# Designs tried in a protein design chat: VH-VL binders against FAD synthase (ribL). Part 33

Target 1, 153 residues: FAD synthase (ribL), of Halorubrum lacusprofundi (b9lsn4)
Amino acid sequence: MTRVVAQGTFDLLHPGHVHYLEDAATYGDELHAIVARRTNVTHKPAPILCAEQRRDMVAALTAVDEAHLGHPEDVFVPIQRLDPDVIVLGFDQHHDEADIAAALAERGIDCRVERASGRDPRYEDELLSSGDIVDRILKQRGSDCDGAREGQR
Short names: E, the ipSAE of ESMFold2; O, the ipSAE of OpenDDE; V2, 0.75 times the mean of E and O plus 0.25 times the DockQ between their complexes.

## First folded at step 17 (VH-VL; framework fv_fasinumab)

Design n6 (from m5 with light chain Y32W; at its last look DockQ between E and O 0.64; V2 from the best seeds 0.00; counts 0 for: pae E 8.9 > 2)
Fold by ESMFold2, look of step 17:
Structure n6 (fold): chain C 153 residues (1-153), chain A 122 residues (1-122), chain B 107 residues (1-107)
Amino acid sequence: as target 1 above (153 residues)
Amino acid sequence: QVQLVQSGAEVKKPGASVKVSCKVSGYDLTELSIHWVRQAPGKGLEWMGGFDPYSGETIYAQKFQGRVTMTEDTSTDTAYMELTSLRSEDTAVYYCATDFRWGKGDYYFDYWGQGTLVTVSS
Amino acid sequence: DIQMTQSPSSLSASAGDRVTITCRASQDIRNWLGWYQQKPGKAPKRLIYAASSLQSGVPSRFSGSGSGTEFTLTISSLQPEDLASYYCLQHNSYPLTFGQGTKVEIK
């Protein structure tokens, strides 16, 4: 059996997340997703949803066999525990494949590093990031006294 | 960082009950999977049960089923283990032990309480 | 249930000796095994997780190896402070099962 690991924040789910996990699943027999804890997210705004909710939503996706929370103190602990054959990075994740492979090798983890394909928007007005979803919500439903909805008189 | 502080030693008569507490500091109890392990004098370690975040249920070792109840109070970040119908064989040090919740297989006991001696004398 | 057979039950060795403790599982447990050290009167301390991964802050003279059904804890150069009982734990399935323990004594 070939065990695949994917990892990410997975805040507000969107089609980009689904594509990533579906693509990652094609690399092996069993896909495990590691959902980052809030304390592990330092390169972008903190996630809106709690880690357990994000994990449970990811676990419900057809492509995902198991979903796990990341370790708050050492991001490599869940990788060492799972002992995967393949780690698949998201298309736009900031890590260099070679740098990740080197870090795994230094820890004695014999694991391929791959990167998932990207997903282009398929529909007009499709949102492919949690940040874009948040921005849309704020634009349409945020507090703005001078933007009163038509018909409020 | 994670600290587990257990209640003090207790002396009980056969047939009584004991409730051992385990207060968590440094993290909320909801981030941890608390398990209980006991050790009779001169004996090895014995798992009694614990919370399984994958199933969302508390799992008890068969030996203690029906006599042990493990509960958590998230408002005080305190876990409890209650053992009823005590017998002299229940004389042991009782430990709480934990690691962070992550899903299936959360049983890397990284943090341990100091232990609570429960003595059951006839 | 998964039975963990730990050997030896006790050993006595000189400072500087290489010592080896083994655990055998009755079924395949992959790498879901930990090693714990317990000094007299103290709570256990995790030394090794995932069969071979060294816990942060544990001296490098400790190492773990094995997968599947046979696992080994090695102390490459025994020190006086290593006087303790050592336990393996499988967490592949419930009930969680410890080995019987190995008491290590310094000659």
Scores: ipSAE 0.011, ipTM 0.641, lowest interface PAE 8.9, mean pLDDT 87
Fold by OpenDDE, look of step 17:
Structure n6 (fold): chain C 153 residues (1-153), chain A 122 residues (1-122), chain B 107 residues (1-107)
Amino acid sequence: as target 1 above (153 residues)
Amino acid sequence: QVQLVQSGAEVKKPGASVKVSCKVSGYDLTELSIHWVRQAPGKGLEWMGGFDPYSGETIYAQKFQGRVTMTEDTSTDTAYMELTSLRSEDTAVYYCATDFRWGKGDYYFDYWGQGTLVTVSS
Amino acid sequence: DIQMTQSPSSLSASAGDRVTITCRASQDIRNWLGWYQQKPGKAPKRLIYAASSLQSGVPSRFSGSGSGTEFTLTISSLQPEDLASYYCLQHNSYPLTFGQGTKVEIK
């Protein structure tokens, strides 16, 4: 059995996430998703949803066999625990495959590193990032919050 | 790092109840899955139950169901294990053990309390 | 319930000896197995996780192997400080279950 690991924030799930996880699932027999904790997310705004909720949503996806929470301090702890055969990086993840491979080797983890394919929008107005979703929400609903505050004054 | 500090030793009579506390420091209790393991004198380790963050439920070993209650006070970062209807066979060192909340059914015990001796004697 | 059968229950060996402890699961637990060391009067300490991963800070003389139903803890060169009881733990599914333990004595 080939165990695959995918990892991400997976906030406000969108079709990009689904594509990533589906692609990751093709690399083996069992896909484990590692959902980053808020403390692990330092390069972008904090996720809107709590880690448990994000995990639950990811776990509900057909491509995912199991979803796990990341380690608050060491991103390699979950990987070591899962002892995967393949780690599949997201298309837009900033980590270099070679860097990850080296880091895994240093830790005695025998795992190959792959990268999932990207996904293009399939239709107009499709949002393929959590950030874009947030921006859309703010644009459409943000004005309503300001109006409600003005009415209570 | 996570530290677990348990309450002191207890001496109880048969039929009585005992409540052992486990105070967590270093991280919030909400980030951890607290489990309880006991060890009778000269015997092995026995899992009693613990919190499953995937289901959000406390899971008890069948042996202790109806007699054990595990609770948490997040305001004080303290976990509790109450065992009722104590028997001589319940004489043991009780440990709280924990790890960061992980996945379904896959719990590691990276951190342990120092143990609490509960002696049940007539 | 998953039963963990650990063997031997006890052993006595000399410093420098190779020591092997075995744990058998009643069903496939994949690599969801940990090894714990418990020194007298102390709480258990995890040595191995994921069947073969060495816990940080644990001496390299300790190693774990196996998957599925057969697992082994090996101490390549037994040291006096290794006097302890050792336990396997499956955490594949509830209820979590320990092996019976192995008491390691040093001659």
Scores: ipSAE 0.383, ipTM 0.800, lowest interface PAE 1.4, mean pLDDT 91
ESMFold2 (binder alone), look of step 17: mean pLDDT 90; pTM 0.931

Design n7 (at its last look DockQ between E and O 0.03; V2 from the best seeds 0.00; counts 0 for: pae E 15.8 > 2, placed apart)
Fold by OpenDDE, look of step 17:
Structure n7 (fold): chain C 153 residues (1-153), chain A 121 residues (1-121), chain B 107 residues (1-107)
Amino acid sequence: as target 1 above (153 residues)
Amino acid sequence: QVQLVQSGAEVKKPGASVKVSCKVSGYTLTELSIHWVRQAPGKGLEWMGGFDPYSGETIYAQKFQGRVTMTEDTSTDTAYMELTSLRSEDTAVYYCATDFRWGKDYYFDYWGQGTLVTVSS
Amino acid sequence: DIQMTQSPSSLSASAGDRVTITCRASQDIRNYLNWYQQKPGKAPKRLIYSASTLQSGVPSRFSGSGSGTEFTLTISSLQPEDLASYYCLQHNSYPLTFGQGTKVEIK
């Protein structure tokens, strides 16, 4: 059995996440998703949803066999625990495959590193990033919050 | 990685109660399914009960029902096992054991160091 | 309750020997079987999960096989450090049940 690991923040799940996880699932027999904790997210805005909720949502996806929370301090802890055969990086993740491979080797983890394909929008107005979803929400609903605050003054 | 640290050895009289603690680290208690296993001196392993993540309930072995209570304090990431009406036969090393709640195939990847409970008159 | 019958209860073998321990379940437990090693005075350590998956960090001389009702733990070449008791665990259904254990001694 080939165990695959995918990892990400997976905040406000969108079709990009689904594609990533589905693609990742093709690399083996069992897909484990590692959901990053807020403390581990440093290169982008903090996720809107708590890690537990994000995990539960990811776990509900057909492509995912198991969803895990990341370690609050060390991203390799859950990887070591899972001992995967393949780690599949997201298409837009900034980590270099070689760097990850080296890091894994240093930790005695025999795992190959792959990268998932990207996904293009399939229809108009499809949002494929959590950030874009947040922006849309703010644009459409943000004005309503300001109005409510003005009414309480 | 997950670490389980249990409370120290206990000496109790028959009829007394004992409460053993198991502090988890590395991951939160809410991510783990805590189970308790005991081992009498020179004997095998015996499952006492534990948290079932699928049902969301604590399940007890029938043998201990009514005498055992397993609780968790998520604020301190500490699990507890209380056994009442202690008998000499309850003399054993008690282990907390755990695995992640998200998996059904693993069980007991991590173990505490054990707590010896001696019941003697 | 699912009964796990483990055999033998004890064995003595020489370093380098092939050792096999068997567990039989009273009913079909699929592959929900783990093997544990317990060294004297220590907590158990998982060797095998899902009947045949080797735990990370466990030497390759350990292997598990079987499904349904018959399971085996094999040590292909027994080492002195393998002195321990071994237990199978079914987790197909509650209550969870262990085998009686096998004490492995090294000659």
Scores: ipSAE 0.014, ipTM 0.604, lowest interface PAE 7.9, mean pLDDT 89
Fold by ESMFold2, look of step 17:
Structure n7 (fold): chain C 153 residues (1-153), chain A 121 residues (1-121), chain B 107 residues (1-107)
Amino acid sequence: as target 1 above (153 residues)
Amino acid sequence: QVQLVQSGAEVKKPGASVKVSCKVSGYTLTELSIHWVRQAPGKGLEWMGGFDPYSGETIYAQKFQGRVTMTEDTSTDTAYMELTSLRSEDTAVYYCATDFRWGKDYYFDYWGQGTLVTVSS
Amino acid sequence: DIQMTQSPSSLSASAGDRVTITCRASQDIRNYLNWYQQKPGKAPKRLIYSASTLQSGVPSRFSGSGSGTEFTLTISSLQPEDLASYYCLQHNSYPLTFGQGTKVEIK
């Protein structure tokens, strides 16, 4: 049995997330998704949704066999517990595969590192990032609540 | 479409303080992460600090810690940078610069016009 | 703190020349690197973000490449209006740090 791990924030789900997880699932028999906690996300805005909700949404995807919350302090703890055969990085994740593989080896995790394919937009107005979704919401709904502009709704 | 308009040039004596303003238009201040960057005459760019949307706090470069305060007034959409205990080496053009708090474009898509602060005896 | 070492500090090139400016980080900054152009007397203008993504409205003669610790800004055919100082900025970790700058002159 080949166990695959994918991990990410998975905040506002979009087709890019679904593609990533579907592609990751092709690398083995079971796909386990690790959903990062707010404390694990240090270089981007904090996720909008709580980790439990994000985990539940990811678990509902047909490509995902199990979804797990990330460890609050050590991102490798759930990876060690799952003992995967393959870890699949997202297409746009910026870490080098070799650096991740070295970090896993230092921790005694014998695991292949792969990278998922990217998803190109398929529709004119398709949003493929949680940030773009937030921006669209703010553009369409945030401005309508301003007091100076309410008479124009 | 974001516009950042800064207050005018200032001349200060050593030991004084200066407070530079940066008025935002086109968007509200709460949608932006305002940072401050300075440039001494003939020198390069130096980051002083700014609002970090991840922590919700302002982060200051260690060099300025204890001398700089960055504040925001959301009722006027104006950000401020106050630098105290001025020295002659603080003579510089001070820029406010920004990005959207939730955007993909990280750091300094938009810049104010700059405010010259001259510190001399 | 992450030190950004930019080279060369200055250069002089003829119109039409290909110009290359290098920025090296003291540690891995992934692709969290931007390039800025500052013309004399003006505020900086972002040219490139995420190491290689061209800012809207920037001429296609500008390009960026690299990841990790080594990054390059290329001007494929230098134009007279490209006379400026160029800066890289890392935004992987606080404090945010700029390279020392590269002054580009037309000869």
Scores: ipSAE 0.000, ipTM 0.490, lowest interface PAE 15.8, mean pLDDT 85
ESMFold2 (binder alone), look of step 17: mean pLDDT 92; pTM 0.943

Design n8 (from m5 with heavy chain G105D; at its last look DockQ between E and O 0.61; V2 from the best seeds 0.00; counts 0 for: pae E 12.3 > 2)
Fold by OpenDDE, look of step 17:
Structure n8 (fold): chain C 153 residues (1-153), chain A 122 residues (1-122), chain B 107 residues (1-107)
Amino acid sequence: as target 1 above (153 residues)
Amino acid sequence: QVQLVQSGAEVKKPGASVKVSCKVSGYDLTELSIHWVRQAPGKGLEWMGGFDPYSGETIYAQKFQGRVTMTEDTSTDTAYMELTSLRSEDTAVYYCATDFRWGKDDYYFDYWGQGTLVTVSS
Amino acid sequence: DIQMTQSPSSLSASAGDRVTITCRASQDIRNYLGWYQQKPGKAPKRLIYAASSLQSGVPSRFSGSGSGTEFTLTISSLQPEDLASYYCLQHNSYPLTFGQGTKVEIK
């Protein structure tokens, strides 16, 4: 049995996430998703949803066999626990495959590193990032919050 | 890093209750799975129960069911273990132990409190 | 319940000796096993998680191996500071269960 690991924030799940996880699942027999904690997210805005909720949502996806929370300080702790054969990086993840491979080797983890394919929008107005979803929400609903504050004064 | 600080030693009579506290620092209690383990003098470690983040439920060892209650106060980042109907056999050091919540496959017990001695004597 | 049979219950060895402690599970627990060290008068400390992963900060002389039902903790070169009791823990399923413990004494 080939165990695959995918990892991400998976905030406000969108079709990009689904594609990533589905692609990751093709690399083995069992897919484990590692959901980053808020503390793990340092290079982008903090996720809107709590890690547990994100985990549960990811776990509900057909391509995912099991979802886990990440380690707040060491991303390799869950990897060591899962002992995967393949780690699949997201298309837009900033980590370099070679860097990850080297880090795994240093830790004595025999795991190959792959990268999932990207996904293009399939139709107009499809949002494939959590950030874009947030922006859409703010654009459409942000004005409603300002009105509620004025009424309480 | 996670730190667990437990309440002080207790001396109780048989039939009494004891409530041990475990204050968490370094991380929010909501990120941790708190478990309780006790150790009778000169004996091994015994799991009493703890929070399962996958199910969202507190699981108790059958031995203590009906007699133990584990609670958490997230506002104070404090976990509690109350044991009622104390017996002499309950004399032990009680530990809170924890790890980060992972889901179905938690690591368990990366961090330990210093222990609380509970002595039950007539 | 999963029974963890730990052996030996006690051992005495000299500094520099290779020491092995074993735990047997009554059923397959995969790699859901941790090893803990407890020094006298102190709380336990995790040495190994996931059967073979060395806890950060733990000396490399400690190692864990095994999967399924047979597990081993090895101290490649026993040091005086290794005087302690050692416990295995399965967390494959509830209730969590510890081995009986191994008391390691230094000659």
Scores: ipSAE 0.381, ipTM 0.787, lowest interface PAE 1.3, mean pLDDT 91
Fold by ESMFold2, look of step 17:
Structure n8 (fold): chain C 153 residues (1-153), chain A 122 residues (1-122), chain B 107 residues (1-107)
Amino acid sequence: as target 1 above (153 residues)
Amino acid sequence: QVQLVQSGAEVKKPGASVKVSCKVSGYDLTELSIHWVRQAPGKGLEWMGGFDPYSGETIYAQKFQGRVTMTEDTSTDTAYMELTSLRSEDTAVYYCATDFRWGKDDYYFDYWGQGTLVTVSS
Amino acid sequence: DIQMTQSPSSLSASAGDRVTITCRASQDIRNYLGWYQQKPGKAPKRLIYAASSLQSGVPSRFSGSGSGTEFTLTISSLQPEDLASYYCLQHNSYPLTFGQGTKVEIK
């Protein structure tokens, strides 16, 4: 069997996350998702949701066979334990494939590195990032004077 | 760095109870899963139980079920193990050890307490 | 319950010797195995996680190998400070179970 690993914060789930995980699943037979702990998120605002909730939501997606919490001190520990055949990076993730492959090789991890395709917007008013969702919430629910209706496109 | 500091040694008579404490510092107890391991003199390590982050409940080794209770006080970041109806074969060093509270595949026993000697003698 | 059978129960070796300790699981535990060192009078310390991954700060003379049911801890060049008991631990399923231990003595 071909074991695939995907990783990310997966805060407020959106169609970009679902596309990433579905695309990652096409690379093998089992998809394992590693959900970053709050302490490991250093490149952007801290996630809104706790790690356990984010892990449980990711685990519920049909493309995902198992979801795991990341290691608080060494992001490669869960990868080493899972011993995957393929790691799939998100379309917009900041690391390039060669750098990740070198880091894996340095640790003796024999694993192919791929990158998922991007998700084009399909619907008017579609939000494809947790940040955009937060911004929309603040705009619409920060004041009842906005008159914005819940769920309106 | 996570540190686990246990309560001091105790001498007990058969039939008594003991409650060992484990104070956590350097990380929130609410994000850790505390396990208890004992070691009789000259013997190996024996797992007694611990918090299972997958189920959200404490799991006890069958050998100790009914005699052991493991609790946590998050206001003081302290975990406790209470063993009742002590017998001479319960003489051992009792360790607390931790893993992270989240996920069934979390890593086990990253950090250990210094151990608490409990001597049961008549 | 998963039984962990560790061998040998004790060994005696000289400084510089290569030392090998084996642990066998009664069923497949994948790589959910750790190796621990316990010096006399001290709490255990993790040496190896995920069967083969060296814990940070542990000397490179320690290595782990194996998967499934058979695992090996190797000390490539035994040092005097390696006098200790060594334990494997499986964490594939509850109850968590240790091997019975291997006492390493220096000649």
Scores: ipSAE 0.000, ipTM 0.570, lowest interface PAE 12.3, mean pLDDT 86
ESMFold2 (binder alone), look of step 17: mean pLDDT 91; pTM 0.937

## First folded at step 19 (VH-VL; framework fv_fasinumab)

Design p1 (from n4 with heavy chain Y108F; at its last look DockQ between E and O 0.69; V2 from the best seeds 0.00; counts 0 for: pae E 4.4 > 2)
Fold by OpenDDE, look of step 19:
Structure p1 (fold): chain C 153 residues (1-153), chain A 122 residues (1-122), chain B 107 residues (1-107)
Amino acid sequence: as target 1 above (153 residues)
Amino acid sequence: QVQLVQSGAEVKKPGASVKVSCKVSGYDLTELSIHWVRQAPGKGLEWMGGFDPYSGETIYAQKFQGRVTMTEDTSTDTAYMELTSLRSEDTAVYYCATDFRWGKYDYFFDYWGQGTLVTVSS
Amino acid sequence: DIQMTQSPSSLSASAGDRVTITCRASQDIRNYLGWYQQKPGKAPKRLIYAASSLQSGVPSRFSGSGSGTEFTLTISSLQPEDLASYYCLQHNSYPLTFGQGTKVEIK
């Protein structure tokens, strides 16, 4: 049995996430997704949704066998516990495969590192990033908040 | 590192209630899954119940359902276990144990309290 | 409920001996098994998690193996400080269940 691990923030799930996880699932028999905690997210704005909600959404995907929360301090603790055969990095993840492989080796984890393919937009106006979704929400609904305040005056 | 400090030993009469506390330090209580395990004198470990981070619910062993209540006070980072209708067979050391919240089933009990002896005697 | 059958209930061995403790699950628990050491008068301490992963700070003489329904804790060279009771724990499903325990005595 080949165990695969995918990891990410998975905030405001979109088709890019689905593609990533589906691609990751092709590398083995069982896919485990690790959902980063807010404390683990330092390279981009904090996720909108709590980790538990993000986990639940990821867990509901057919490609995912189990979804887990990351460790508050060490991203490798869950990986070590899962003892995967393959770690699949996201297409846009900035982590270098060699760096991850070296880190795994230092921890005595025998696991290969792969990278998932990216997903191209399939539809007009399709959003494939959480940030873009947030921006669109603000653009479309931000004005509604201003209007509601005018109506209460 | 997570540290768990439990309340002191208790002596109770049959029919009484006991409430054991477990104070957490090192991590936020909201990041941990607190469970309770007891051990009767000279006996093995017995799981009583604990928080399931996947369901967001406290799960109790059937043996204790109706008699045990597990609660948390996040403002004080303290977990509680209350056991009612005490019997002589409830005499045991009670442990709180925890790990960081994981998935459906955590890799439990990385950290343990020192234990609380509860003696039930007439 | 998943039953964990641990064996033996007790053993006595000499320092330097190889010791093996077995735990059998009544159903497949994958690798959701931990091993715990409890010294007299102390709280349990996790030795092994995920069936075979050594807890940080635990001596390398301890090892865990197995998956599915059969699991083994091995002490490659028993030391005097290893006098304790050992327990397996399944956390594949609720209720969590421990093995009966193994008391290890040193001759």
Scores: ipSAE 0.415, ipTM 0.806, lowest interface PAE 1.3, mean pLDDT 91
Fold by ESMFold2, look of step 19:
Structure p1 (fold): chain C 153 residues (1-153), chain A 122 residues (1-122), chain B 107 residues (1-107)
Amino acid sequence: as target 1 above (153 residues)
Amino acid sequence: QVQLVQSGAEVKKPGASVKVSCKVSGYDLTELSIHWVRQAPGKGLEWMGGFDPYSGETIYAQKFQGRVTMTEDTSTDTAYMELTSLRSEDTAVYYCATDFRWGKYDYFFDYWGQGTLVTVSS
Amino acid sequence: DIQMTQSPSSLSASAGDRVTITCRASQDIRNYLGWYQQKPGKAPKRLIYAASSLQSGVPSRFSGSGSGTEFTLTISSLQPEDLASYYCLQHNSYPLTFGQGTKVEIK
């Protein structure tokens, strides 16, 4: 049996997340997703949703066998707990596969590192990032707390 | 760094109750899965129960069902274990212990409180 | 309930000896097995999680192996400071259950 790990923030779920996890699942028999805690997200805006909600949403996806919260003190604890055969990075995640593989090897972790493919939009007006979803919400539902609106949305 | 600081030792009579506190520092109680383990003198470790954040339920070992209540106060980051109808065999060190929340099958007991000796004497 | 049968209940060994402690689960617990060390008068300390993963800061002479129903803790070269009681814990399902413990003494 081949165990695969995918990792991400998985804030507001979108088709890009689903594609990533579906692609990661093709690398093995059992896909475990690690959902980053807020304290682990330092390279981009803090997630909107709490970690447990994000984990539960990811766990509900067909491609995912189990979803777990990351570890706030040691990013390698999830990997040691799961002992995966493959770690699949997201298409646009900033870490180099070779750098991750080197860090794992230094720690004696025998695990292959791969990177998922990207996903192009399939439908008109489809949003493929949490940032785009937030922007859309602010554009369509944002309000001016100092002003008035005509009564239309 | 997670720290668990428990309330002090207690001496009780048979039939009384005891409530042990476990104050969390370094992280919020809501980031952890707090469980309770006891150890009678010269005996092994015995799980008593704890709050399971995945299900949202408190789960008790059957041996203590009906005599133990475990609660948490997130405003003070303090967990509590209350054991009623004390008997001589309840003399033990009571530990709170925890790990960071993980998922459906949490890991436990990376961090331990210092222990609280409860002595039940006639 | 999952019963954990730990053996031996006690042992006495010389410094430098290889020491082996076993736990057998009454049901498949996958790798949801931890090993704990408790020195006299102290709270337990986790040595190994996930059956075989060494906790940070634990000496490399400790190792764990096994999966499913049979698990082993090994101390490759016993040191004086390893005088303690050792426990396995399964956390595959509630109720969480410990083995009865193994008291390790230096002769």
Scores: ipSAE 0.319, ipTM 0.779, lowest interface PAE 4.4, mean pLDDT 89
ESMFold2 (binder alone), look of step 19: mean pLDDT 90; pTM 0.934

